# Designs tried in a protein design chat: VH-VL binders against Rho GTPase-activating protein gacF (gacF). Part 31

Target 1, 176 residues: Rho GTPase-activating protein gacF (gacF), of Dictyostelium discoideum (Social amoeba) (q8ssn9r234to409)
Amino acid sequence: EPISQSTEDYTDIPRIIKMSVEYLFEKCLLVPGIFRESANAMELQRLSQLFEKGGDIDLSEYTDPHCIGGLLKLYFREKPIPIFPYDLHKRIYSVLNEEDSNIKVKSLLESGLGKGQFLILRYLFELLNAVSINCNVNFMNYQNLAICFAPSLIQSFDLSCYDVIERLIENYHSIF
Key: E = the ipSAE of ESMFold2; O = the ipSAE of OpenDDE; V2 = 0.75 times the mean of E and O plus 0.25 times the DockQ between their complexes.

## First folded at step 22 (VH-VL; framework fv_vulinacimab)

Design D3 (from Q6 with heavy chain T58I; at its last look DockQ between E and O 0.69; V2 from the best seeds 0.00; counts 0 for: germline match VH .562 < .625)
Fold by ESMFold2, look of step 22:
Structure D3 (fold): chain C 176 residues (1-176), chain A 117 residues (1-117), chain B 112 residues (1-112)
Amino acid sequence: as target 1 above (176 residues)
Amino acid sequence: QVQLVQSGGGLVQPGGSLRLSCAASGFRFNNYVMSWVRQAPGKGLEWVSAISGSGRYIHYADSVKGRFTISRDNSKNTVNLQMNSLRAEDTAVYYCARHGDWYFDYWGQGTLVTVSS
Amino acid sequence: DVVMTQSPLSLPVTLGQPASISCRSSQSLLHSEGYTYLDWYVQKPGQSPQLLIYKGSNRASGVPDRISGSGSGTDFTLRISRVEAEDVGVYYCMQALQWPYTFGQGTKLEIK
């Protein structure tokens, strides 16, 4: 079932996230370099302002996947408080090499995130996992995606951030 | 209980190579970012390189990029620094250090590297 | 790179008297969640550096409460309320906001 329909049953996901993730799922899983290639800065600003206005937006004919990928990263980078708490990532980091580590990571996410944070991250990581599954065509494995997303999600350059985000992408189905 | 025991070092001519090693004990090594930090004789501290717990994510100071390679062997609980194309300004005591969150909570005993003709 | 500037660089102190070391950063070390990317180390004669203060004001294990860290944003202070003989050494501040991590020049604390 499409992510947009399952997510709406619990909380409202910001429409910028919902529409970007839906577009990327539908049109971009096979796009080479998705999330790594830079967006046109003028177009990114234009699209960002359209979403801020709250008006009707239709992406069905939109043709620039790298702008949509950039928009998604920009949303997380600009949050006043990171969607992924710094201390939570350190707690997850401390258990990554333990027996049953994915069970422990799942438990830490469930206890350490608010419901809205959890739903947004589940939605995002489902997409990132799907992109990584197609890395033979799009050239974006879970390590490349961790490099692209960890600084935006946690708003930190600590090297532990990359190991944590990598695990969540690779083991999405066991953790979320 | 946490220990970082260093080995390697010594005297080398400019352009030469050395390999430093740091053996860890008393903690779960794979769960920690590790760094190398150096101190030229009579001078202050300079961060050199860091490596994530998995070994897949690495940073270098600009002064050593392309010449030094940090690595780790999690099965032997060691972090290593391969130093190539050594220069006189690389003369220093080299410390390995464990990261807490980001700060260096435990340090090795230091190993002197001297680069001179 | 974030530049860290310490003052004074040399600090002679009479035993039992207070000491204060200043550290300034070229940009704010405050994380959006309120963490401060500023740590202090001491290197005693003939020894490796040791962590003294982390995250701006937290004392590392074994550090006596007469030693404290304070400050915000770009201006930080290490204070020793009464200097003892074992406090002799070189004190360094360090930032970890961004790579590369950078240290101040060091402050040599000496007994007069």
Scores: ipSAE 0.747, ipTM 0.882, lowest interface PAE 1.0, mean pLDDT 91
Fold by OpenDDE, look of step 22:
Structure D3 (fold): chain C 176 residues (1-176), chain A 117 residues (1-117), chain B 112 residues (1-112)
Amino acid sequence: as target 1 above (176 residues)
Amino acid sequence: QVQLVQSGGGLVQPGGSLRLSCAASGFRFNNYVMSWVRQAPGKGLEWVSAISGSGRYIHYADSVKGRFTISRDNSKNTVNLQMNSLRAEDTAVYYCARHGDWYFDYWGQGTLVTVSS
Amino acid sequence: DVVMTQSPLSLPVTLGQPASISCRSSQSLLHSEGYTYLDWYVQKPGQSPQLLIYKGSNRASGVPDRISGSGSGTDFTLRISRVEAEDVGVYYCMQALQWPYTFGQGTKLEIK
């Protein structure tokens, strides 16, 4: 079954993702438990609504990193369809342990994702890779980050999802 | 051809331990999620545990959590179930099963575990 | 946990006649991408369970076309158009939407 690409898959990176990822890159790479710690539900909802309404948002002085991390996860979880197609993840899983797997995985991502979809995921995994590099300080290694994001990205509870997401984080520079 | 061959099991006293093993062949073992499913005598099927291809991601049923440990050795193409603190209600035929996608497409022959005084 | 409820639990059928098994889930098993996380298995006497239907309506390899799965959301049906002697066994539906995976009680199909 071919992977369906919607118009949304070709859209530029949404403002909510850009601002969140930039904030997290700049201020949160060393934050213990980033993406794992629960955010304040009210604040998370406030921010989510603010972005949805297109309001003026300034995160330069924002001081709750867990809310921004939560906001990013929430965005992917609330999409009507997952940004990471289930079938694509299965195809990736099938080649994950083959020779030159990174090249094969890269090819699958580029052929299986829309342009905008690919850009969003590349941007996200760049951040996640950067976070994982600092796991000795923030305690968020490849596995922990995969646990945090795989359900939101693929919207599946198949255990193979975690292996795939973990590999993408770990081998970000070779795959993306 | 895909094959799942089970070993282990047997009779054990309450509180005892057993180890089940499932040897896989005919496919790239480390690219598949594996599960254990059990069936009490005269009863239905109950999922017990699952482990990802890498072995790093695991799920347990609440009924066995803290007592059972699922593991795999990809170099030997085996999935194992260490069962500790066994109870009478753990008496069942245990099956190893391969995840095709999220469903079980291949099953082992089953291994009987009997917990009795 | 998602509760799976099968009916009937016992199904005596005359050879050559059709059979139908119902399975209901306590939650929708529809995935956001349109997949159905519902499978059917059969355990024949003295054998291991085997996959019959996956993703609601897809026949597994080797499954005859007289066996079919249908349904959506929370209501599912397994149908056998003409029951044969080899169809004797216990049939289970299973949801794989979320952990833990859960099975129906099983439906025992017997020949009258």
Scores: ipSAE 0.878, ipTM 0.931, lowest interface PAE 0.5, mean pLDDT 94
ESMFold2 (binder alone), look of step 22: mean pLDDT 93; pTM 0.953

Design D4 (from Q6 with heavy chain R28K; at its last read DockQ between E and O 0.69; V2 from the best seeds 0.83)
Fold by ESMFold2, fold request of step 23:
Structure D4 (fold): chain C 176 residues (1-176), chain A 117 residues (1-117), chain B 112 residues (1-112)
Amino acid sequence: as target 1 above (176 residues)
Amino acid sequence: QVQLVQSGGGLVQPGGSLRLSCAASGFKFNNYVMSWVRQAPGKGLEWVSAISGSGRYTHYADSVKGRFTISRDNSKNTVNLQMNSLRAEDTAVYYCARHGDWYFDYWGQGTLVTVSS
Amino acid sequence: DVVMTQSPLSLPVTLGQPASISCRSSQSLLHSEGYTYLDWYVQKPGQSPQLLIYKGSNRASGVPDRISGSGSGTDFTLRISRVEAEDVGVYYCMQALQWPYTFGQGTKLEIK
C-alpha cells in the first residue's frame, strides 16, 4: 500500500497545543519531572473540557505545570487518528542506523505527514528539545521524554516508537 | 536469510544463574526489536522480555522482573538473557524471536533451561 | 493483562476436511488506525513456533491460502479449509495490543 497520511484537519495549530506549548516554554523548562509526574486528574479534565468548549482561557497566572504537561499528552492520546502514523514510524525506524539517517528521517516526515501534522510536531519537538537541554535541572533527558510522549503521539507501545521519538527530540535541529 | 542461533542452555540449581545468547545473521540486527519467549515442558508459550533496536528500551514479564535482564550487543549481533535467582518454574525451552510489526516473524531454535536440585 | 482463550484445546480432524480454531480476548484488539493486534503461530512437532497470520488476517510468507484468519474485536478464528498432514501441530493466538504480550493456551491439531 502507498504511504498514508493522517486525514485530520491540521491547517492551523489548535489553541490547546499553542497555549500549552507557550506556557511550558515560558514557565516550565526548569520544572523537575515535567511530563513524567502525574497531573491532578480532576483539574486535567476541567481544562480539557474548557478547551473543547472553546471558552475564554488565560494561562498567564496558571500555577500547575504538571497539569499543562498532562493536557498536552492527553490531547494527542485521545485523537481518533494518531498525529504520528504507525507505518511512518516504522519507515523511520528502518533508516535510523543508515548513513545520513537524519536527512532520510527529515525526508520521510515531509512526505509522510500532512502540512498541519508537520507544523504541530515541529512546535512540540522544539519544546521537547528545549526541555531535554535543561535535563541537569529538570531531570528529563530525551530518552525520558520519549518514554513519556511516544505512546501518546503514535498510540502504540511498540519499543520501536521510543527509538524514533528519541531521535526526533535529540536531533530536532537537523530533522525539523 | 534470517537466522537466529541460540546458545547457553543447561542444568542449573535453584537460586543459580544462567546466561542465554542468541546470534543473529541475515538482516540488519539493530533495526529490530527482539524478544525472549519460553515454553515450559508440555505447556504453552509465555513472552518473557523485549528490547528495542538501540538496546535502550526494555520490557519484562512480571514473573521475571528483577531477576532477568535482557541486553544486546549490536556490534556482535547478539541478544542475551541473564537469568538470576532461578526457580523451578523457570524450567522451559527459551526462544529468541525477532519482531516485525509487534508480531514475531522469526524464531531461534530454542534452548532448554532446567532448574533442578 | 489481556487474557486470550482458545477453543478447542484438542482438535482431531479427518485428512482433507476443514478445521477451525477460536480465540477470544478479554478486551478488543482493534485499535488505532484500524489495526488488529492479533497474530497466529503454529508449532509443528519438534520445531520452534512460526508465524502464520499477522494483524488479524494477513498470511505470513509461505503460508498457503487454504489457511486464513478472520474476526474482529474480541473474537477471532483461524480456518484451514482442507487439512493436510503438514498442518499437524499446536496453534497459538497472541495479542500484542499491550505489554505483556499474551498467548492463548494452544490448540493441538492432529489427524484422525
Scores: ipSAE 0.839, ipTM 0.916, lowest interface PAE 0.6, mean pLDDT 92
Fold by OpenDDE, last read:
Structure D4 (fold): chain C 176 residues (1-176), chain A 117 residues (1-117), chain B 112 residues (1-112)
Amino acid sequence: as target 1 above (176 residues)
Amino acid sequence: QVQLVQSGGGLVQPGGSLRLSCAASGFKFNNYVMSWVRQAPGKGLEWVSAISGSGRYTHYADSVKGRFTISRDNSKNTVNLQMNSLRAEDTAVYYCARHGDWYFDYWGQGTLVTVSS
Amino acid sequence: DVVMTQSPLSLPVTLGQPASISCRSSQSLLHSEGYTYLDWYVQKPGQSPQLLIYKGSNRASGVPDRISGSGSGTDFTLRISRVEAEDVGVYYCMQALQWPYTFGQGTKLEIK
């Protein structure tokens, strides 16, 4: 069942996600260990607070990709409700090995997510897929990326979460 | 009907190795996380290891990290536990268990592992 | 690690009388979506453990109505309204909030 979202969530992807993802697409696709390397906790907090306060933020000259990657993970982890519903992940997991799994998974995502959630996740998985394409340089394959994001997105450490997230990254173009 | 049938185990000296196996039937094996749980004689239950449906993701208790390896063969509907460098404190009945969700909804019959000189 | 503490560890009960087992966790077992990561298992003599209650209050298949689970956050209770001979065994609570999964010490229910 889709979670309730504000009108704002249906209209626009949050600024923090937009700016982070754009930065990562532009500058970080080839960064070794992107999303895996730990960021400075103080810097993450600083950035998080800046976004929360709605101040002007310029990432054009920002030089620490791991902080932006960390910021993105932190955003999802700190949400009071996970962006990816647990039950939805379970339903997806149940059809993951079927022949028409991609079609089914797509249908489940579209029906199980609010519009805002879907847009955010689509945008995120687009990035993750792009990162994974360059795994020979950045060392972040589907599995590594799933490890980095599954707990934050679903807010669960169930091992099925990793299989689901990995599949969504790998088959991004077929699912989204 | 869901069934988990275990095999392997036995008596081994400290430092030795054993391999446990659990054969599953009656459900879509690939779509379930599997775990091993052990119980020392006269003691309570202790989670040992877990493996995702794909087999690509695993977790281990600190007490067995580096010594035990969980694996699965989805073509054979089996989950295995390779136990190396066994210690006396590893002596226990080992159970394979299916994750219905996060909880264990089905259990194997158990396999005794005895580590003794 | 999340520490699970059961009480009592030994529970002698007269047939037909109620029984109650307490389980306390060192941290909240409530998921952000409202799920409860607390399960109850029973191991009857000579048998494998079996699921009794899942997600705090849901009876597993085949579990009679006289057995119930309740609680939230860090405090949970398993209740048997009328103990029967078949209820003899060791009961365990387990948290599945985070790895490693951890069990309580177990409560041995016996008939007086």
Scores: ipSAE 0.927, ipTM 0.958, lowest interface PAE 0.4, mean pLDDT 95
ESMFold2, look of step 22: ipSAE 0.803; ipTM 0.902
ESMFold2 (binder alone), look of step 22: mean pLDDT 93; pTM 0.954
OpenDDE, look of step 22: ipSAE 0.892; ipTM 0.936
ESMFold2, fold request of step 23: ipSAE 0.808, 0.773; ipTM 0.901, 0.891
ESMFold2 (binder alone), fold request of step 23: mean pLDDT 93, 93, 93; pTM 0.951, 0.951, 0.951
OpenDDE, fold request of step 23: ipSAE 0.925, 0.922, 0.924; ipTM 0.958, 0.957, 0.956
ESMFold2, last read: ipSAE 0.825, 0.737, 0.754; ipTM 0.911, 0.879, 0.883
ESMFold2 (binder alone), last read: mean pLDDT 93, 93, 93; pTM 0.953, 0.952, 0.951
OpenDDE, last read: ipSAE 0.924, 0.926; ipTM 0.957, 0.959

Design D5 (from Q6 with light chain T36I Y101H; at its last look DockQ between E and O 0.69; V2 from the best seeds 0.78)
Fold by OpenDDE, look of step 22:
Structure D5 (fold): chain C 176 residues (1-176), chain A 117 residues (1-117), chain B 112 residues (1-112)
Amino acid sequence: as target 1 above (176 residues)
Amino acid sequence: QVQLVQSGGGLVQPGGSLRLSCAASGFRFNNYVMSWVRQAPGKGLEWVSAISGSGRYTHYADSVKGRFTISRDNSKNTVNLQMNSLRAEDTAVYYCARHGDWYFDYWGQGTLVTVSS
Amino acid sequence: DVVMTQSPLSLPVTLGQPASISCRSSQSLLHSEGYIYLDWYVQKPGQSPQLLIYKGSNRASGVPDRISGSGSGTDFTLRISRVEAEDVGVYYCMQALQWPHTFGQGTKLEIK
């Protein structure tokens, strides 16, 4: 079955992702339980709607990191089609334990994703890798982050999803 | 050829423990999710537990959560099920199964577990 | 949990005649990418279960073309166009949309 090359965000990274990731990079790398702790549902909804309406948003003074982390997860989960295709994840899974797996995985991502998808995922995994580097402070290692994001990105409950996402986070610099 | 060969099981008292093992061959074992599925005598199939290829991610049915532990040794191509605090209702034939692309494409021969006083 | 309901639970069939088994799920098994998370298995007497149909309508390796799966959403059907003696066994549908994976009650196919 062919892998979909199209995405709604083909030409650019959505504003919601840019602003959220930037905020998280700047202020949240050392926040304990970032992406794991539950966010206020009302605040998440408020922010989500604000971004959808294209309103003026300033996160420079925003003080709830868990809401921004939650917002990022919510964005991927609510997409009608997962940003990470299931079939692509299966292809990646099949080569995870081969020699030069990182090179193979990189090739699969570049060939299996649209440009927009790849850019978004690269940006996301850069953040997740940065967060994982500080796991001694924020308690979010590769596994914990994979648990938080794999269901939202792939929209699947296959346990292989976690192995794949974990590898991408851990080996971000070699893969992306 | 893909093969799943099971071992372990037997008769145990309530509250006792058993360990099941499934030896895999004919495929790259660590690239596959593995599950245990059980079947009580004269009853249907019930999924019990699953484990990812790396062994770091697991899932359990509510009926066995806290009592059963699934694990794998990729160096030996084995998946195991440690069953503690066994109950009469755990009596069943247990099958190891490989998750293909979609879904249980290969099954072990089954192992009988009998929990009885 | 997703509840899977099969009908009938007992299916006596005359050799050479068609057979049909219904499976209903308590919620849609359609994935956002269009996959159907519904599989069919058969357990023949004294044997382990074996995969028949995956993703709703795809035959597993070695499965004859007289066996087919169809359906969408919450209603699924396994069909055998001409029942043979080797078809005797218990048939199960299973959803794999979410954990826990859940099976139907099973349908026992017997020859009249």
Scores: ipSAE 0.910, ipTM 0.944, lowest interface PAE 0.5, mean pLDDT 95
Fold by ESMFold2, look of step 22:
Structure D5 (fold): chain C 176 residues (1-176), chain A 117 residues (1-117), chain B 112 residues (1-112)
Amino acid sequence: as target 1 above (176 residues)
Amino acid sequence: QVQLVQSGGGLVQPGGSLRLSCAASGFRFNNYVMSWVRQAPGKGLEWVSAISGSGRYTHYADSVKGRFTISRDNSKNTVNLQMNSLRAEDTAVYYCARHGDWYFDYWGQGTLVTVSS
Amino acid sequence: DVVMTQSPLSLPVTLGQPASISCRSSQSLLHSEGYIYLDWYVQKPGQSPQLLIYKGSNRASGVPDRISGSGSGTDFTLRISRVEAEDVGVYYCMQALQWPHTFGQGTKLEIK
């Protein structure tokens, strides 16, 4: 059954995201340069196609964290419509320096995202927050992670994207 | 009334330094990406550098990387361009500009920088 | 870098007649959500550049409706339906899809 058509996809976080994030939580919080270091392009493409075909995939013994990190970014970059709407990030940007900004950001996310988008982003940002907590070992702080993920999530290189994504990683627990 | 008022230009020898400043008023400065754009005499426009509202994220044109540093002081509502190791090719009028979304919706009056022996 | 190519580079026009400026990008400026990363600026004699058109077709504040922008993908046009004396200046298109943001070469509009 194709992953995009399953009952699991309709009501749950997509399998590619769930499996990738689970792998990264389990194996990769201490990996130097995770999300920044490049993956082998042929292996990345192979794995991406395997998920698209709905193949039975087991990552429990997979040994290349940079490929899994790359897969996660590729998933968001290739969506026809960005998971994080451009206009939503501009609305969030406009309140980042206001009093009670995290409350306002949370409200904007809740009103500006569909339920599925919100669940996916919450799951992703939980991982990114956990990675940043270990930045003394993995060298990936909030700013580094924002640089890696903002272009994939919003599909934009506007500098405001980085300030927004940084806030969501750093203040995950107050915002999500 | 949105205003961008520039200062700090002048004549300098090759290898010298200048610091350009742009004072902003009439809007919530911290909420805006700012850029520097230059125009060599008789030539077109060239984007030089940009800085995010927080000041933590910057981009530079390849021609100025390693020599120019963009910065901002959000407590003084200023954006600055530190220009080191200046070359004759850096001779231009320099404009500061505010981003709407990505487009430059307001421009300063321009500051002439002349680099010559 | 995304290369922006304007034509013509020199545009003498008769007062009251239409004018048209073309801008072509080396890659599509259409965002997946439908935004167009193409803006137009004018630099009138002795002045700083000013925003005319943003996001492909939206007029900036104070820009008369005789000035319009159109196009999508890689091909864009600025049109002035009836040229007036105050339209004299150099017109630039700019892309903001990628860093560095890049301008066309400029089109100098002047009255014949």
Scores: ipSAE 0.716, ipTM 0.868, lowest interface PAE 1.1, mean pLDDT 91
ESMFold2 (binder alone), look of step 22: mean pLDDT 93; pTM 0.953

